# Designs tried in a protein design chat: VHH binders against Fibroin light chain (FIBL). Part 18

Target 1, 244 residues: Fibroin light chain (FIBL), of Bombyx mori (Silk moth) (p21828)
Amino acid sequence: SVTINQYSDNEIPRDIDDGKASSVISRAWDYVDDTDKSIAILNVQEILKDMASQGDYASQASAVAQTAGIIAHLSAGIPGDACAAANVINSYTDGVRSGNFAGFRQSLGPFFGHVGQNLNLINQLVINPGQLRYSVGPALGCAGGGRIYDFEAAWDAILASSDSSFLNEEYCIVKRLYNSRNSQSNNIAAYITAHLLPPVAQVFHQSAGSITDLLRGVGNGNDATGLVANAQRYIAQAASQVHV
Short names: E, the ipSAE of ESMFold2; O, the ipSAE of OpenDDE; V2, 0.75 times the mean of E and O plus 0.25 times the DockQ between their complexes.

## First folded at step 8 (VHH; framework vhh_nb_b201)

Design g2 (from s02 with A33T D100N A103E; at its last look DockQ between E and O 0.01; V2 from the best seeds 0.00; counts 0 for: pae E 9.6 > 2, grease 25.1 > 24.2, SAP .678 > .668, placed apart)
Fold by ESMFold2, look of step 8:
Structure g2 (fold): chain B 244 residues (1-244), chain A 124 residues (1-124)
Amino acid sequence: as target 1 above (244 residues)
Amino acid sequence: QVQLQESGGGLVQAGGSLRLSCAASGFTFSSNTMGWYRQAPGKEREFVATIYSGGSTYYADSVKGRFTISRDNAKNTVYLQMNSLKPEDTAVYYCAKWPNSYEEYLTSYAFDIWGQGTQVTVSS
């Protein structure tokens, strides 16, 4: 039994942060402005800004959550792999094929734990700005270090769950990241894809306000320790309500 | 509580075949993702294959096309069919189950728990 919903552009509009989500995202991106980014990653930055400024609430919520995750990935001194993301993707597509989502439900713990750690890392940009260059991202063990998953089956499910024009554009951009020879691009492709899986997107739809508060605090240069804890709590609460 | 018991290893000539088995207990086997991992002397453990609860499979590049992972939920058993074996496949092979939390995932070399392993030796 699966009830999965993702909001679309034809829903009644509702703005995150009174229509200021795009500026919150833009300020957050300034923290990684000095990183070397591929053209494809710059295109991701642009589509997320467009979603945050012009999209419905679901698009804005997705843009906020993806931005937080991507910035965390870009800020580590030695980037990790994407195994937590790849495994949630493969568990989900396996569930779609088989009707058995038990593996997907079990994969959510590791994935949302990783998301919570990304929020801690975001706050470290304010608290310890000079120390992140010595950080080492998680290097988990899985097929291809997180590059091997059923990308097209995942995106079939993502696109089937929404009529949003933003998702169609994002698919094209993320496919370029997925097909890249660059491991950073591949990791970002896996995380974006995992964030957009319909049950995962529902969690972020419900927790986006708290993530936005965190990004605004960090973007203003404030110690956001309390905001991290609040966002982690809202994510855990939303994850407990997901039905798959 | 969780227990994994590998078997089926041994000595085989290059080009030969072996089938490894992993008997599992102490968790809901049919709902869990299972995998195989191997470790040669002096080397880090490396990923071999994964099978998801619904049957989807993924493999390391080094074994793709030669190895097949499968499961029998009625017997709580995972298998690794190893064909066209090479001396480079010589290792201790471990069965693993998927961790249920991020903390467990980070502490288990990719999976939450390992069996005792079974030795596979491929002679030239």
Scores: ipSAE 0.518, ipTM 0.788, lowest interface PAE 2.1, mean pLDDT 83
Fold by OpenDDE, look of step 8:
Structure g2 (fold): chain B 244 residues (1-244), chain A 124 residues (1-124)
Amino acid sequence: as target 1 above (244 residues)
Amino acid sequence: QVQLQESGGGLVQAGGSLRLSCAASGFTFSSNTMGWYRQAPGKEREFVATIYSGGSTYYADSVKGRFTISRDNAKNTVYLQMNSLKPEDTAVYYCAKWPNSYEEYLTSYAFDIWGQGTQVTVSS
């Protein structure tokens, strides 16, 4: 007979480092060539490093999770689209306006599926960077490529949910990315925006440990295939617990 | 239907070795990630080792350097070679099948499939 069980919390070994989230994300960013970064991305990088240097876990978790997602989007040589992110954003803002979050709930699966897919790209930075340079990012092929979403309404909700000064800084930079009319920049802007939606942020908060482990592994130059799988599982678990 | 059957457990003295086997059926073994977990009395089930479909392996810190996970796709079997066993390794060892895809993770709410387990007892 076979028994089905929930995933364990103790599924990966812990790496030994200085225990600082800022160090972890700094090392991860080193895998992204600065020549491939826009000024806005560089600014985001610095903001997230500062955020990771805060004493509270919530800030560190957010910084690490955002970093992972952004690096994933920067990993592929050819950008995909932001369809999943756009949908989760629009459905959330519609939920806020209407009080009906059914659409939002339905959008979570595709979004976090997309997030999980992108985590594989992070690992490719280590194990196959050459091929990754010519790879194509994930794309769903929606209208507008995921650029059509309620940016301002989303950020109103985001900024209303937290008093963090970093979010104000992020808003300015992400808005620049959104307005750049560059696919990669838009994808990153959409991801960050989606990431910071309160229910979505909570999912990343819960899965931040596994994401940290992934970034740590990558930063150390190790094959992080197992860590990717673990992070995906934690994200999936957390996503299943979203109630709106 | 998916089936996992562990074997090879038993009583061994500290410093000894055991080799566990897990026979799998009911799914495409070669394309699936397999793993071992263990649960001691009064403790939570903990990760031991994983072997991915591509052959990469991952180990818990507590067993790294002592345990080796491997697979034989022709036999639909995953193995756990346990060397330098310690009393703290005493537990029921479970073979596990991972979901086939991330999408399946989402659909199943991140559940794993487990065998019935095999008892490993290490005496001091």
Scores: ipSAE 0.014, ipTM 0.287, lowest interface PAE 7.5, mean pLDDT 86
ESMFold2 (binder alone), look of step 8: mean pLDDT 80; pTM 0.804
ESMFold2, look of step 10: ipSAE 0.007; ipTM 0.307
ESMFold2 (binder alone), look of step 10: mean pLDDT 81; pTM 0.807
OpenDDE, look of step 10: ipSAE 0.014; ipTM 0.267

Design g3 (from s02 with F27S L106E A110G; at its last look DockQ between E and O 0.01; V2 from the best seeds 0.00; counts 0 for: pae E 4.4 > 2, unsure alone 57.8 < 65, placed apart)
Fold by OpenDDE, look of step 8:
Structure g3 (fold): chain B 244 residues (1-244), chain A 124 residues (1-124)
Amino acid sequence: as target 1 above (244 residues)
Amino acid sequence: QVQLQESGGGLVQAGGSLRLSCAASGSTFSSNAMGWYRQAPGKEREFVATIYSGGSTYYADSVKGRFTISRDNAKNTVYLQMNSLKPEDTAVYYCAKWPDSYAEYETSYGFDIWGQGTQVTVSS
């Protein structure tokens, strides 16, 4: 077996054209029509761009990974549900309360599997944008559609894990998304919330390089099928190494 | 089938530098993430560095700031520049390739191709 203890002090690899993580995010986001975005989503976009402009890798990695997930949710014309995210959130908060994270560990597989599948939607923005308008996002069909999760307890844990000012800003905006009672907004809120849970955030941190490559490919207008596969593999690998 | 061949290992004094190379056969190199691992005697094989297909990199905490991974797609070669070497860096260094698809990864539960390894010895 191989022990993976990964960290990078390098910036997100630069694109030949502009060399900034924030630019990679911007180019990818340009494939999503702004007219279809809520004000809250636009605010999240700006927060993530600013986060990507920071000098530390952790901020850049988080921004890139969040962006990819959000774009994936926005890619489908008909929103799916947030069941996988809700389960991860609830099982984590239960773990925090009880000290037993067995349920949380079990929820990771379905969640990251779902995340991996959603990355395909990002690629569809380039190779088949016409079909996305009528496509249906992934759905597991749980009660409430993933609306029922411990939002406040999750964010208490998230905010306790970092002193980043961006997380405070995200909390306010994500709470707005959560309260909107819109399926797409709720799905995005749930995803961001799940994403930022400390063990989950670590998985995305470890996978940020592959996600960056994916977004770069999409931003350049290229078929990123292979990059999607790479990102899926690294996400899965990182997920298998979560210890809580 | 794809094969990996490491080179550049050897004996070096503490504080010195080495550059490892890994040549990959085949034509799918540019689409695959490549990595370096190492195994010291009596220890488990450990991650060192990865370079993704798009050029992004990731490092183990123990080598960050000292080691640099890079690739030349035209030569189907991945490199590991090792600076400020320490005796604890002594190990057999292995080059690794990730599967071509997610499906292959799921079935294989890991990396699909490994090199034979090259010995790196750092003396105090």
Scores: ipSAE 0.027, ipTM 0.393, lowest interface PAE 3.2, mean pLDDT 86
Fold by ESMFold2, look of step 8:
Structure g3 (fold): chain B 244 residues (1-244), chain A 124 residues (1-124)
Amino acid sequence: as target 1 above (244 residues)
Amino acid sequence: QVQLQESGGGLVQAGGSLRLSCAASGSTFSSNAMGWYRQAPGKEREFVATIYSGGSTYYADSVKGRFTISRDNAKNTVYLQMNSLKPEDTAVYYCAKWPDSYAEYETSYGFDIWGQGTQVTVSS
């Protein structure tokens, strides 16, 4: 029977500890089902669905954050638009080598600004479905449109900082995206790598609830403008607390 | 607002060397990435080199081993030492700067501030 406190058929609670993130990201993936995807991207999608089905918050939070970033790139179709990701990766690995993280700290603003724009783009899938078109992004935004960064140093840091069994599997697949001749694959590799850098991952860990709410709203076909603003606010607050 | 001015270009024989400078006004380099790009006539602008605040450097394959990027934060200047120059290095060389703040450059997709360029011509 129905009660006044029950969740609706399509509602998933904001807290994602109960394994409900899998259904949320599965519905969100349906919005980019008609895009061309490489085999490696499909394999990442499967890893993220498996991570989202785990009972622990950290796995679900990581899967939600990565899914949002990938969907934004698939929906916009702008190759070469991973420059903020490449910059944060190189600024971080440079900080690890030198002990000077000032450059990394300054790279966070542009990176999370870009993340915020991509969250709004996800909402455009619902409110302006006929207006989305992919195009070649600015070729001059950075080296190779986000393809030139120290991939191995970044993944050394990622793998050293986490006990997640999925990260070793993900490393192998993301390395294929990084080495691909396909611009979309290269861009997605940069965003996944940036999302998983330890201090960046902490921001998304704290913000995952709001990102889950956004993906649920979009997955249900709802105008998620307020949810975008809320996710942007949570991300900005968490980013202000980054300590390296 | 930040402005970048390149200098040090000119005409040089193949095999020769040049050192380019890029001076900034209205900002500091100490905590942000700087880079060099080049554009030959009728071609797209292409990446040459990047230096990050901690000193890490990255180069296009076509210049690796021949060009060196460096900087002097006290003078707000970044340099490009160009050795073993080839005729295919002929281009206008541009200095570029990565955004300093989230609010001012949040719609930026990378190196956002550009100089006016300096011509490098390498004769056979």
Scores: ipSAE 0.288, ipTM 0.665, lowest interface PAE 4.4, mean pLDDT 78
ESMFold2 (binder alone), look of step 8: mean pLDDT 77; pTM 0.780

Design g4 (from s02 with A33V Y102L A110G; at its last look DockQ between E and O 0.01; V2 from the best seeds 0.00; counts 0 for: pae O 9.5 > 2, unsure alone 64.9 < 65, grease 27.1 > 24.2, SAP .822 > .668, placed apart)
Fold by OpenDDE, look of step 8:
Structure g4 (fold): chain B 244 residues (1-244), chain A 124 residues (1-124)
Amino acid sequence: as target 1 above (244 residues)
Amino acid sequence: QVQLQESGGGLVQAGGSLRLSCAASGFTFSSNVMGWYRQAPGKEREFVATIYSGGSTYYADSVKGRFTISRDNAKNTVYLQMNSLKPEDTAVYYCAKWPDSLAEYLTSYGFDIWGQGTQVTVSS
């Protein structure tokens, strides 16, 4: 017979640093070649650093979670698609309109599964950077490649959920990414948009600690395979607790 | 199906040593994080050691310096070398498997898989 239990976060080693989310983010970004970054991505990077420098945990959590997602998308040389993100966005906006969030709930599994898979790419920046340059990002193969989603309605909901000035800045930059008609840019735009949906943002808020540990490990140049697994579990756990 | 089978437990005097083994099957062992836990009578199950797929290890403070976790991917086995054993180490020791993926974790509601355990008794 097999016994089933839940893991404790105390089972994962944590590196010691200055304890600042902004520092963790900065070190993680160093693994992404600036030549691979568009101006818009660089601006997002700066926004997230500033966000991480805020005194409130919510801002720090959001910054760290977004950073992880963006870095993951930038890790592969050939971009995948944004199907999972597009689906969660569209199902959420449909929920807002109809009052029925059943579709949204169903979209969470695939989305966070995709997020979890992408976290492994972050670790690959450290342990296998050479292969990443020519690797292909995750793709689900949906119509339009995840380009088709209700961008404006999503951001209306996002901006209505918070009075943070950073979200306004992000909207402008993410809109540029969205309008670029570039696959990588679109993927990042969709990912950020999905991350910032209120219920999704809450999941990342609850998982921010484990994501921070992952980014910290990567920033230190360590194999963070275990930290990836830990982050995946925390994300999954948080996702399972979403109530809409 | 996933199976974890612990062995190597027994009665040992304080200061003695034991080597526990956990034979794993039903999943890709080499890519998984494995760990050991223990549960003493009347106490909660507690973390002992973890070994990551890359070979990195982590230990509970109570066993650090005395216990060593290792793995043999060719044998699909994880080990726990226990030295300088103390009476407070008396417990049932369990081998643990992490979820293979986020999707699997979601399906299992965030639980990990454990073996049946092996009894370790340290006499004073």
Scores: ipSAE 0.010, ipTM 0.264, lowest interface PAE 9.5, mean pLDDT 86
Fold by ESMFold2, look of step 8:
Structure g4 (fold): chain B 244 residues (1-244), chain A 124 residues (1-124)
Amino acid sequence: as target 1 above (244 residues)
Amino acid sequence: QVQLQESGGGLVQAGGSLRLSCAASGFTFSSNVMGWYRQAPGKEREFVATIYSGGSTYYADSVKGRFTISRDNAKNTVYLQMNSLKPEDTAVYYCAKWPDSLAEYLTSYGFDIWGQGTQVTVSS
C-alpha cells in the first residue's frame, strides 16, 4: 500500500466518492470512445475499472489518477513524447541505484506541472471538444522520445511497494505497451509507470478526491475550471511533501 | 540566469576522437540532469546522451559504445567523449539541462534549456 505521511489510518477516506469511482471512470472513458485503442489499452481500461470498484482506497486513487492522465494523452490530436514521464522514472531509478534522491525530488516539479496541464486538457474535452483534435502535445526530446527508461527497475520498485494482485496484472499489461512498436502505446506505458512510482503514487493518494471531483464535473458537461484549479492545488501541496 | 556554453567542436577524420565540454552556471548543477543533443542540417534535433545526478547514463543506439557522457560537479561541467567518429556524426552538438522546478517549467521554451551549440564535422 501507499504510505501516507503525517496521517493516521482513521483520517483516510474508506472509499472515493462514496464508492462511485468506477462509474466516474467509466463515464470519463466515453470521452475517448472513438479513438483507436490497442487491445492492451482496452485491458488497462478494464483493470482500472476493477481497481476503482473492488480495490482499497489506494487502488481507487491510482485508478482515478491513471484514467485522467490516459484520457488526456488519448485526446490530443498530435501526441507529444513521453519525456517528462521517462525523466521522472529515470531520476527515481537513479536515486534507488545511487542512494541520492535529490535529483528525483527536483524532477517532480516539471512532472507534476505536466500532470496539471493534462487536467486542463480534460476540461477542454467539455468546453472545446472539436479543437483538441488540432492540439499538439509537448515534444521535449529525450532517449527514444520517452521509450528508453529503466522499465524493469521501476516496476521492481512498484511491485515491492505492495502485494496487490492488481499491480501484478497491470505490470503484464503495461509491459506489452512498453514493448509495442506503437508510439501511443509506448507513451501510455511510460505515463502509467511514472504514476505508479511509490512516491508519485502517494501524491495521487492524497489528491485523488479532487481529481475524481474534476472527472465527475466534466462528465456532467460542466465547465470545471475551478475543479481543475483545486486538483492542481492538492497535487502541488502533496508533491511538496515528498521525502524519499 | 542559466548559462550553458559548449566547446571542443571541430573538424576530424573518420575514426578519430573529439571531446566536447559544456560549462554550466545559474543553477544547482550537481542535482540536475544534463544531456547532449545534436542537429544535422535540415533534420530535427536528436537525443545523444544523458547523465543523471547519481551517475546513471543513457545513450542513443547510434552512439552506444562510441560516446561517453560524464560530469564533473566540482567544475559544473558535463563532457561528451566521442570516439570512432563517423561522417553521420556531423552535426551541431548542444548541451541541455532539464527544468528543475515548476516555475522554470512554466517559463522555459520546453523541458530543455539549450546552449548555443558547437559544430562537429567528420570527414571521410
Scores: ipSAE 0.292, ipTM 0.665, lowest interface PAE 4.4, mean pLDDT 81
ESMFold2 (binder alone), look of step 8: mean pLDDT 80; pTM 0.800

Design g5 (from s02 with Y102E Y109W; at its last look DockQ between E and O 0.01; V2 from the best seeds 0.00; counts 0 for: pae E 16.8 > 2, unsure alone 64.0 < 65, placed apart)
Fold by OpenDDE, look of step 8:
Structure g5 (fold): chain B 244 residues (1-244), chain A 124 residues (1-124)
Amino acid sequence: as target 1 above (244 residues)
Amino acid sequence: QVQLQESGGGLVQAGGSLRLSCAASGFTFSSNAMGWYRQAPGKEREFVATIYSGGSTYYADSVKGRFTISRDNAKNTVYLQMNSLKPEDTAVYYCAKWPDSEAEYLTSWAFDIWGQGTQVTVSS
């Protein structure tokens, strides 16, 4: 199950923009200091901007969802762990091998709960950036901190599921992040990898609109508390509909 | 086999302009990011600019606003338009290809294949 913060629809901020996903992403990234970004993160940022500029909704949805997750991980001054992402990845690759996705289905609740929690961090970039710099990211405390997961098998599945050239570029960058042995880099690598798993990607595809609204609100410097709640609801709803 | 061939380098006065070209072969050009690096005498090779497969660009702070990277997928060519050149821009400029696999230099290299380079000299 996913824990959702409940807010009134009247609390949902609205913003005006050009309606483009690429613009939304660009403004959201402005809340992350470039000096705090690795070269790999900068590359990912540009790849996602390009992805968001594509004409198809799937690319835009993926770019927006990935952006949200990455920004969330970059929001806290001290990185947490990647336990939820690692579990989703491992259970999925096990499902692919065994044909049994029961474990994968079980992992979705904790993962998207974690995703929902991270959306709050994004909002804190606007509400309380000072405290956020010294905060500790979410941590589940699993063995290895989520460092150990089936990276190659996951990306085999990811790359097999899409013909997008952006994923090839992402693979190279995410692999570097994974191999960097840095906690923040690993967390981001794991998150991106998990996000791109076909069933997980579908969840974000379905909830991309609400995530876009959240990023738009944040990008415009507005308190997006209501938008966080809205995105959490849509993500939870989409996650409950996953069938593998 | 992947091949990158730079051209367009030369001697130019400060404030002048040059346009570098890089002809690429041996891979799907349109699906790969391309970039430029440079190496001045006695210095390490440094990043200059990247153009991604979707067309977005990224520049080093030292060249931002002066250099423009572009690409022509039909010609498998990446370009570097260099305006307002300075003596400190003097270097061998290398064309680079986005890696197909992990490169060891995460912080120093975004690309794993580059050409032989073309000399750019800016006189004061």
Scores: ipSAE 0.007, ipTM 0.241, lowest interface PAE 9.0, mean pLDDT 86
Fold by ESMFold2, look of step 8:
Structure g5 (fold): chain B 244 residues (1-244), chain A 124 residues (1-124)
Amino acid sequence: as target 1 above (244 residues)
Amino acid sequence: QVQLQESGGGLVQAGGSLRLSCAASGFTFSSNAMGWYRQAPGKEREFVATIYSGGSTYYADSVKGRFTISRDNAKNTVYLQMNSLKPEDTAVYYCAKWPDSEAEYLTSWAFDIWGQGTQVTVSS
């Protein structure tokens, strides 16, 4: 893998922005500090690039949404927590077991609010890179900081809902992130797991165009303040249509 | 053409209550989800609450149990009842209309669909 960020010279040619999801993802990743990428995160990046190269919109949408979330989590100098993600994961898996999804429906606002706050961090890579080291990621506060959720039950539901070979590979890597002692890795594992829950994935499927525009703006070095607001609005609207 | 006008803000002592209102026009109010966001000085805008057309509600964890979102379809109005206010609730509060089509999303991107906001200041 090749890592290029805004803090190093660009000795290696960047991917050309051809407007496709794979180049958009690749160019956005260039802004992530190399010290924030573990081997597991690099492996997820590779899977997402492969997904973005598929011809179907669903694969491309998933790759774009996951990339945005991972970059957002890596952008804060001091990690937030994964409590919103853990809550949506546990509420969903509880709903699957019991048939009662009221808790899951209640968990969506805080989760997508958290996602929206994270999208602002992506824009800060461009407009305020010198201050990110001391920024604090968004946090709700809970026991364990969002490390306590039924990881295996969630992934059983995810894998049962799709025949995608990418999800099987992703499960193995996300499990490594889940078991890491690094807080950012744990947050990324919870985010990816929450994102891939079937009703949550539909929100990102519907909002992926706006997220792609945001990542393109950031990847081109543009102030994306308006694109963040637009992506937040599309996500919120898609979330308002969720039912189980 | 969509217009949202917030009101009901003001200065209140910690532990006090306020009720915010958002008068809506220019769209079919009863079929739309509505929300509240807030922006504290030096902070980014954050989610507070949403109410769907069917009446389901969702809240940010920081306000759950203290704030209640409601709607009156006869008056085209969304409310935010804010109880047990804390200094950290000090912010400009915005109501928002969720876009209901892709074309509206593009139009909203060209125009603000947020009101001008109403200031809530909670003294210590």
Scores: ipSAE 0.000, ipTM 0.150, lowest interface PAE 16.8, mean pLDDT 78
ESMFold2 (binder alone), look of step 8: mean pLDDT 79; pTM 0.799

